# VHH binders against F-box protein At1g48060, part 11

Target 1, 365 residues: F-box protein At1g48060, of Arabidopsis thaliana (Mouse-ear cress) (q9lnf6)
Amino acid sequence: MKPQEEEEKNENMARKRSKSSSSLSIPLDIATDIFLRLPAKSVVRFSCVAKHWSSITTAPYFTNSFETRPNLLFFFKEADRFFVVTVPKPNRRPNESVSHTSSQILDSYQTPYPKHSCFTIKTESVHGLICFQRGTKPIVWNPTMRKFKPLRKPDKSWESLTVFLGYDPLERTHKVVAMPCDKASDECRILTLGSADQESWRTVKTNYKHHPSRGNRKNNYGPCRCINGVLYYLAEIDRHRLIGKFAFLGHSNVKNSLPMWVLEGEKKGEWSTYNFLPLSHYDRRLEFHFKLIGITNDGELIYVPNTVFKTFEVIYIDPIRKTFSLVKYEGVADKGFRQRNGLGEDKPLRGIQYSPNHVETLLSL

## First folded at step 19 (VHH)

Design f5 (from m6 with D56E T57K)
Fold by OpenDDE, last read:
Structure f5 (fold): chain B 365 residues (1-365), chain A 122 residues (1-122)
Amino acid sequence: as target 1 above (365 residues)
Amino acid sequence: DVQLVESGGGLVQPGGSLRLSCVASGFTFDSYSMGWVRQAPGKGLEWVSDISYRGEKGYADSVKGRFAISRDNAKNTLYLQMNRLKPEDTAVYYCAAQIEITWEGEWTFDYAGQGTQVTVSS
């Protein structure tokens, strides 16, 4: 009866010392409060460490309560990589007519990008999410969570469609809206994100047959805006261009003025037109190198570079106060950024897409 | 009228050199970023090099270390010094103002010339 059998028994008993990891059970309320004060990146990291934390950070009550300040998000692709950068909007300096400041980036990362896949950008950031379209399928992206969610085709019979992303403030849900754009139709498909039926498209009929414009973000202006839960988009009805109530920052062909349409009054849907000074008023050369992408929540026009060589700069203009602020962001496009990300030193960053007023969401897609 | 006129192209042996020139007129040259794009036979448009209005230079990986872009604003002229030329550099080279790329990967520019042929062959 060979002595070897006894040793195996003793090793098995030692393994059952279940380290009762004294889960320092931080009370749920305290944990919640702590997480709500953390940067999104930190929250995401914590959620990866423990299932308990994940349960908190993914709960609707938490995700709905998690609020961040609006920032400027931009992204570009290089080869098979997708680069995402978040930069803060500097504080306003109302007493300075012209200011030059520097700021650090908030966050940057890269993700794999399929070489042969081109996502069409359809929306700006809507409550922390961005919608793409690949062919006839929408793709929802959460930049904070670094997740892409491909959606099913809204309708099998649709050959050409457009997609919009909205946020319903009452239901506190994101909604993807799809419509055919090759023909006049009164059919709309709506998918609610985060719902148990997230994979189901609901059919909604519109009051009139129309065909939405596919709008090319050639100028970083999406064909659609979501304002207070209402989607404003360009559509044609019976050859009449219904210029929907788009608050659009249009590049005026008028050399000396920037026309802006502003939605006034949440309830009445009234639009006002303002004429502002163009960028060329401040510096003639800048108009050739910067493009208008939107307006901050506090009323500053945002001009971003078309091409970035060594420095990433953003221009903020208060059109009312006529203040000009040029902000140089450190940590992007510089030598260090390029080295860290395996980008060439002598290759300009191009094809940059911008999302003004981006807020972070922890919504799990 | 806006014009960009390229010159300096030609036939060269592998390892040879050429200097392209582009003379601009009809717009404020010094306010624009200028660059070169090329199109090889049967291929799409390829970006080669840019020089910003501030004098910052950029190069495609394929030409880095071999090509040098420069500009003379007083002469409204853009240059591309091409050294150590390879057969793969064979293309029509276009001078262009404000070269950009769309998200979809399409090269765009405000102005472009008619191009000059560069042929690298033994």
Scores: ipSAE 0.830, ipTM 0.943, lowest interface PAE 0.5, mean pLDDT 86
Fold by ESMFold2, fold request of step 20:
Structure f5 (fold): chain B 365 residues (1-365), chain A 122 residues (1-122)
Amino acid sequence: as target 1 above (365 residues)
Amino acid sequence: DVQLVESGGGLVQPGGSLRLSCVASGFTFDSYSMGWVRQAPGKGLEWVSDISYRGEKGYADSVKGRFAISRDNAKNTLYLQMNRLKPEDTAVYYCAAQIEITWEGEWTFDYAGQGTQVTVSS
């Protein structure tokens, strides 16, 4: 058999290259498995130093299989810049009732904000992508790869629409779904990302004419979820019916109780509501500085600050076990972060948008 | 019944000083971030300064080094010391609770006062 490719340039493993022919090198499938478990930042960095590793990490199989643990993404704009920060979700044992911990951010960056654009509505993060609207033009964002991709309009005649983002687990592809929202319609447009016909919309009929809900303009938060290949969204069917399988988040300003609708299961299609203890139950001082933005995949309520002065903290509450966790994240809003990003040390961070349950993806837009 | 009552405005010469006060009632003052916004004649709202519930302070670039914000939680009172005043500081100054900005760039507040006029002229 042929020997392992000999070391030919230098002793620095960062530049060392090896190929296998029944040799001592790492088999391709083992190297692939190692890379699939690394953070996206590391994978991109390794791809820059070796052509062999870049071949592995850019292959469709690798990019379609790459997935990291869910985390919390937040972003804000300042002047013509768009700032993005990713923080990890804490891994707590169930028997803790109250905890205060510190953690580091996972990543941060800034990028130019699209000039003369107003991203007023966004989707939830779905398998690492987020979709915005610019009027009736959808724009897909990959925060990991730091790319925005504008899509062609779903229909030239629609005056108003709502965009949803989904993921087909069988095809392993993202779907962008657009529906008109000014009038009830049984017609929608679907576009598959990464297909041979990039930005090609196809028409799909729904079982009922309906009027989907527009996103929340104040927070740019759209009311939809994608669960196991199924989109669930708020809509109006006739004057009195709603499309059935919704998870609806309550408003955190209520002092005595916090309503929340949760999915019980799909067997009988039943829905229930739960009242959870408000944030003021745990600490009155916190109730006006934090807002409820969602639920982790583990079922924890996530409360985030409205305005960030010097310290960035996030509160996680398990509403069933009634546990409380406050996590201070270092590496954001401090002097170092502000200096690296050209931000004033005396101006609070405001207008912050949050996307819970975000995973990293290497998908090329 | 929430009230924010500003006082301390007036006419002052360039280079002069004023101290604004805002007395709050009807809400839990010590749990709110408090601050000041101003509106010059014919202009939109401009954020000036705020102070978080735990004492962190922020200042607009136009007033940094000249203005100082403070709060007295025992008196439910917010202060703004304004030094080295310029004609450009002429505005109605509003006391506000929980100053936030929408994604579209619009200022919002949980509560705001009626304002106090500050006029800087020779």
Scores: ipSAE 0.589, ipTM 0.867, lowest interface PAE 1.7, mean pLDDT 74
Fold by OpenDDE, last read:
Order: structure tokens, then C-alpha cells, then sequence
Structure f5 (fold): chain B 365 residues (1-365), chain A 122 residues (1-122)
């Protein structure tokens, strides 16, 4: 059998092996659509695997289009570690007056946290970002991307300042707003996140000199709310006039009623007061163990435990329909969670901070 | 009026034992998580132990395995059994209801007692 036939067979075998894996180049549009439907965690993982995918997922058109359902984010400190947990909001059960269910957590992770450093919490989650303050410097955090961005001091001369986080729905940009709080001032500094000039503070003059409340999130309600691109915060204009627009502020200490302020008609800036039934109406025993941290976008009150031992439970109440839902979340505070994270078995989780209606963003800080 | 009255403190030698008691009045004791905090001379407030309204127990690392918290709801009384006491355990011990910590690390309580002195010395 002639040597030429073996060479042709070897060349044909070599040609068959060079089946160029036609890298089925998924068209960019299709790839984009696929990624937009994936969980944020998956998108981030894909971005780490291939540069091509990273180019898609980091593009402004993609990051602006990426949307997730609102969930409950909470975080706490233990020694030099920062623990972050995301849990899903359960579906409403309008036909059940009382329900008890269980759910798995969506995600959890830990990151290093400086032991002697305290970030003051300034905001809830605003379109996926949370703002802290360390001294006179703001820090923006993206929980999804697990990134902290320290910002420069807004003004070198300011000794005491407060920082707020807003979102402009028209420009689709986050804005950090800073103002002095030790004196009445009409001066404001605004930094737009994601802009080429991320390091520059723009000066804006307000209509009135005022003292904004320095406040921290001691009760998870303050000190600022961003609603439809407008920042609402408590400020003192004159010794006798507190101008505060509070979105969904409930006084937890009212034994018989839960007063809440609701912005009626976004355009008119009108506020209405509603009195809801307190938690004690549904279960008196729970009143001392749970605290109100906010309201879901669909109108349910969110109650979380004051102290977490071995179980993590959240209460959702529809104050209009008078429905009560207790959700036990598996995978947090339990023995398995503690073991995985090197936490003690007999040490309660304390100082937990909550961010209702948290949506994930892929914004690179 | 809400009252928390601690007792059982005193002077003890290293390795000794004490049992603290706290009698509560003026609030629904069985509906509260109860606990102990302590303050040593020249030091800040330190959390020692908690017991939830459901009977779940928590301990600081410094006292774990040596101290035991318990409650008698029928008597509105909180207990802290302290064994194998060390000089480092010397402090004023306070009974408190609904012990919490702020994000900044400040301990807060709904109610707290006047405290009882525990001194561990040879």
C-alpha cells in the first residue's frame, strides 16, 4: 500500500482535526439579551472569565439596562469582617391573612473591614448603591460588585458635613450630594458617579440657607430618601422651622398606631399621613423582638429581628389588606452559616443594617 | 415603674464561683430578651451574655464555657452562674433588657439595673 495514500489519510485526518472550532460567535445582541436575563452574580462571573464578555457587561448601555427585582439586603460587622446577605422578598399571598413560609437566601459573602474604622451609614440602597461616610469623606458601596469607592472631601474647609445619595432617572446617573451641617448654608456639592470626572465636585447653590440633619441610620429610616430623582431630607431653616420631607417614616415607638408619610402625586409634592396598625395588633409578643425597617415597593411593611440568634426571620405586613407573613430564611445565622464563615455558635448576630428594595447594579465604581 | 435589681455580687478568689440574680418588675419580663453587661474599672461596657424570650443563649468569647445564663419567667428573675472566675472578670455587672448594639459599636438597652460589684482577687 503506497506511501502516498497514508499521507493523504494523514492530511485528511489533520484537516478533520483542524475543524476550526467555529467559535459560534454569539451575535452581540443575542449575548446582551442573554446576560440581561442572568442573575447579577452570574454576569459578574462571566465577566471574569472572558474579556469579550466583560466588554459587553461593562458597557454603559448594558449596565443601564440591567435590572433586577427588589430584594432585602442586610449586612453586619464581626471583628474585621463585613458580612453581606441578600434575601428574596416572597411573593404576596393576598388571600392568606396569616402565613408562615421558608426561603433560601439569594447570596452571601464577606469582605475585609478595618477594625478601627467606622463607616457611618447615610443612605439606603439607591438604585443598587449605598453611601457611607467616614469622617468628612463619603464612601460609595456597590454590594453587587463588592466594591467600595472612597470619594474626596467635598470641600476642604468643611468641618462637618452630611452626604446623600440620589439617582437621576433622566440622566440615569447616581449623584452624591454633600452639604455642611454645622452651620446654615446654601452651598451644596454634587458628584456624579460614572462620569469621566468622577473626582470633581460641582457646586450648586440652594434657594435657602439651612442646616441639614447629620443623622445616621439608627432606625434604618434616615437621614435621606431619594424618590423619583428628588432628595428628601430633614433640615432646620430657622430655630423654629423644621423642614423635613420624610418618605415612609414610621415611629416605631407609637404603641397604638404606626403613622407613615406617603408622597402623593410625585409632581405636586403633596404628602399624606396614614395610620397603620402596629405589629402588636398581629402578634403582641413580636412587638419587642422586631423592628420596622421600611416598606416594600408593593406596599408591605418590613419587620426584622432586633437580635439574631439561630434563625433569621422577617415579617411582611400588608397594612391595607391586614395580611401577616413570617418568612424564615435558611442559610443565614444557622449552624451551617456560622461554620462556613467562622462565626461562633453561641454568639448572636448584632448591629445588622438593612436595605429594603435593593436592586442590583453592575455599575463599576 | 420599671425596675431591675441585681444581687449576688461580692469578693471571690480566682477559680471561685458566684451566682448573680436580677429581679425584674414593671414590664412584661417573659416577652423580653434579657442579658448581662459588665464594666471593668477604666474600661468600656462589655457584653457578657443574653437569653432570648425563646430561651436561646449567647455568650461573649471571654466567658464562654465558664458562665451560664438562665431565666425564671414565673419569678421574673434572670440568673448568671459564673464559674472559674478570673481577675479579669472583676467589674460591675448590670442586668439589662433588650441589649442591642449600634452600627457604631455603642451598647443600648431598653432597661438596665443599678449593677452589682464582682471582685475577683487573691
Amino acid sequence: as target 1 above (365 residues)
Amino acid sequence: DVQLVESGGGLVQPGGSLRLSCVASGFTFDSYSMGWVRQAPGKGLEWVSDISYRGEKGYADSVKGRFAISRDNAKNTLYLQMNRLKPEDTAVYYCAAQIEITWEGEWTFDYAGQGTQVTVSS
Scores: ipSAE 0.789, ipTM 0.914, lowest interface PAE 0.6, mean pLDDT 86

Design f5 (from m6 with D56E T57K)
Fold by ESMFold2, look of step 19:
Structure f5 (fold): chain B 365 residues (1-365), chain A 122 residues (1-122)
Amino acid sequence: as target 1 above (365 residues)
Amino acid sequence: DVQLVESGGGLVQPGGSLRLSCVASGFTFDSYSMGWVRQAPGKGLEWVSDISYRGEKGYADSVKGRFAISRDNAKNTLYLQMNRLKPEDTAVYYCAAQIEITWEGEWTFDYAGQGTQVTVSS
């Protein structure tokens, strides 16, 4: 690994290109710094307008450096349209135990919903991508670039499977992992996104035959989390529920295999417990209108409404500092939003799916 | 122990009015969103209206401007005022708590009553 040499080469290339102009154009290194500070939608818009700037914003060094603050993404369908909204994480962390604030949405858009097929399971957002399943066919979504990419079935003989999405920070690539869920298996399929024009699945053996757990109806995607190249998911071994663990680091092993580890905690005595204040502690009427969907990267619990009538509010709770924050987001569910999008004035938004910790990515699918 | 008891249905001529009531017991009424769904003969459930725990109201397009939902938390009672009734409004009307729809399009409720018949003359 030679990070200093690569940094010098990139800076030298930027400086060399900026000196080619005699018409008072913006130097390349200055333009690069400006673009890295812009929101993703602005970067995409500028790339469409100016060919010179498109070469900057599509280069690997730029896309690898581009990162936005984690946001809450939510989406829903209405008739044959698919609506997507992004809201920011709250800006203020009050010293007070309870706060109520307002904020604006960051972005919203709509697109035709693909086919009449219903996606059944989704993953969490992992470095800006979300994976759905349509039966046994995975579909990858980049909400920032507004693109879906259907993937080939992992195995035509599998009648039932569970899909996970991971990210290898050393390779800087996404991995889609598929496991059969109709029987215990030590075999899974892995596909690396963006490594070639054609996608392909490869077989990987695990340390144990196991059965990954599925999500329930109240949570439409399975329990999993990818942290620093390690995929954590709930699994069953011999009818006991355990936490499964895959590490993507070291994928280049000669054996072409990924080892699996389990946390030793299959018995209650090996797990720690923590006390959290319930929503009813702050306002007893909140408990039945909000649901817990996850945690922020900063460790805050995120509660979202099931149904959105006139206002969209999200609750953030820090379980360690025992703080409560309710944020009202403007620009969604109101009259203006509904009129712009052809939505009924008095019809609540329902069936909403949420993805916490979503970052924007410029990755081409 | 949870009960939702609807009343106020009946036979009415087109253009008439009815007021449905739903008396709730066995749960903390003022913490729930409450609403009405209906089922016409031979058809599936249709959402009509609901009202959030803090009084925000929603109406299906087919009833907007004709129906008015309200709640009285002191009496644990939900109401639906139905005006300018049409033959298409003929259905069994169910009182329900926490009306939601899944991503797959299935209606779900925490609680629902047994319904009251509304018939707009044939």
Scores: ipSAE 0.627, ipTM 0.877, lowest interface PAE 1.5, mean pLDDT 74
Fold by OpenDDE, fold request of step 20:
Structure f5 (fold): chain B 365 residues (1-365), chain A 122 residues (1-122)
Amino acid sequence: as target 1 above (365 residues)
Amino acid sequence: DVQLVESGGGLVQPGGSLRLSCVASGFTFDSYSMGWVRQAPGKGLEWVSDISYRGEKGYADSVKGRFAISRDNAKNTLYLQMNRLKPEDTAVYYCAAQIEITWEGEWTFDYAGQGTQVTVSS
């Protein structure tokens, strides 16, 4: 009689131990709220710990709700490595005409980069994604998720094409747009990211035949901007008319003025030109070492270094208030950064690519 | 007119030393980063060293610890002290202003000289 009672006690203890793992199941709503307040890096880490957390963080409702502040993303290559760094935009000091401040980087990492892979940068960060082009194939990159997604060639017959990345604010989806650039065409291919049919290109006809510009090396192989779901790009119609609605912070060779194009009003597609003071107005020497890469969402011009020796500095200029802010970022290009990443102490960082106003996305590619 | 004139090249034995000079004219020398690139026979352009307008120095791994870059802004002159020279250092050395590299790996300059030949041979 004794052995059966011990087995029942052991089963009851095993059942009680199994019941007492009341997995403090955090209600889904609370868990969601918590994750929405975490840094993207933390969210990604948590998603790797438990399947149930992953299910939350990969859900469209979560990914669409996840919002981060715009930051400056930059990346560079060294041998077979791809280095990615995120730095915060400093707070404005409106009462100071000239300011020098320091800030820490937000994040940095390295990933393998095939030596023989030449990815051409085609877009700035569009809602957290960046598009490259390798030959006739687009590649979408999520810096937050550290994932690259090569896409199929949009059309087998296309020998030369340009690729754009847009975001549809209504559908809350990223769209890759491809067009031939060797001939005038009214055909576009559109691929919607995150859709069940992610591998299929949809054909869309434009109202007119046009020749999109591939751009040049100085302009990152064709400037493209996505503003409120509309792609603006440079194209030729009938070889005579450049229809480029470019929000170009163009370097006018005019030494004394910085022309800025501003899209005024969603409805009329009207562009206005404003002339601002160039960087040389503040310091003549800086013009040779810094380049304009864009404007922050709050209206500051962003100047970044071409080459970085020991210190990484960014210049923010409010062209209206005429404020100059130089920000030194700690944790990149310094001795510690180089040592941690196996970079030479006396080798300048070169070929740095910049993406202003980068927001993080948890979108799975 | 912008000019960069290199000098100091020549024939030297392995383990020997040379000092290259580059005299700049026609632009504001002190506002530019200056450097050296070299091209060996049958090889592509290789970056050697540069010095920023602030005096920060950079070196290629191949020359680190052997070469020293310096500048005299008062004389508009860039220098490259080359010690412990090796046969692999044989190349035409070019003085250049504002050395950059494209994403594709192409070296670019605002200005460059005609170059000076350095030959390291026994």
Scores: ipSAE 0.839, ipTM 0.951, lowest interface PAE 0.5, mean pLDDT 86
Fold by ESMFold2, last read:
Structure f5 (fold): chain B 365 residues (1-365), chain A 122 residues (1-122)
Amino acid sequence: as target 1 above (365 residues)
Amino acid sequence: DVQLVESGGGLVQPGGSLRLSCVASGFTFDSYSMGWVRQAPGKGLEWVSDISYRGEKGYADSVKGRFAISRDNAKNTLYLQMNRLKPEDTAVYYCAAQIEITWEGEWTFDYAGQGTQVTVSS
């Protein structure tokens, strides 16, 4: 039988706390393992109700170890509100060449629309963060923690710039990179997120004077990719040339195939192209309603709707197995969602921005 | 090559009705979401209504309950029935394909017609 003194010590500790959960006694390593396996919204909810649990979930070890499977994030504006929704990648059964399934959204929320939201370019989601710019001022967003953090201007004299977001796997920190885009330059600015002192941009010289290619307003993703600590982006050097180790060619209206550039590996040392069946191969009516926004980490093409009327559907295509999956996500665009969020039932959702391969992060901005 | 031709506009008194038509050619009509936008004198574009490739309908608050959108894919034709017209409905009405809006609030379309004038006054 265990000593009564330990139970009284725990009760005395609970009497010093204002939180009801303080009476529960679980070893720290067990509690940490439990929390690391929960969805981010559950971790946040539990952190709000107990100071002891908040200490666990805000510790650097926990926030650096917390990881979820990639999902599809999308967001849109309506009136003075900013709406964010996450949906899971579907579970796929083998041997179906065409399937239609249903799934549930993972999470949705709304927040007052940030007044500095007129951006020209956003980055891809990089280890759970997205960065966009308003003029020359970068803004970092953590969709999981529902926080925006404006950063200082990279340079007071630059009239036009492009921001990129990267992740340094050695330091385990995010980096924001800014380059002038209205003229060729061999200088850029880099800022490391998460420093305890005030944000400091440092100057880095590049090997060549160049400028990034401008983004496209219709693209649902940034003009770059960060892969294993290497930033890949389109650029021009003196002549009209592209710089790239990996290029993802955007959606185009092609009858039989879509080109994509893929690095095949060190042995070849050259780029390859692969042909994919166009969306019209599976259903000709879908080609102009859905757009290609990227590829999952498992190699599936992701097609999303331009405008959402009554139902939200996403198409996943495995270009190697040549399979088609249409997933209807319940909990968004339907009557219940619209009523809870003050949205009209007769107004389609528009201007939707998508971020594939988004992981959740507890990083505090 | 692509053509959208609106018709059915005109002058009508308040409380009256009009039926707009839009005949499409040069593209696969039944694969596109189709709709109407309008521009009143001195104002920017306003979305009115659209209908998806599979028949889902949307309406602006200003016209809900008074306007009805429909499509006839066999005739490549989009319709807008406009009832209980008000002077505020006076505008040029444009037929458009794939109506979207940018973050900046600008309307974009894959295709749009030349428009038909609707005037509501005595």
Scores: ipSAE 0.639, ipTM 0.885, lowest interface PAE 1.4, mean pLDDT 74

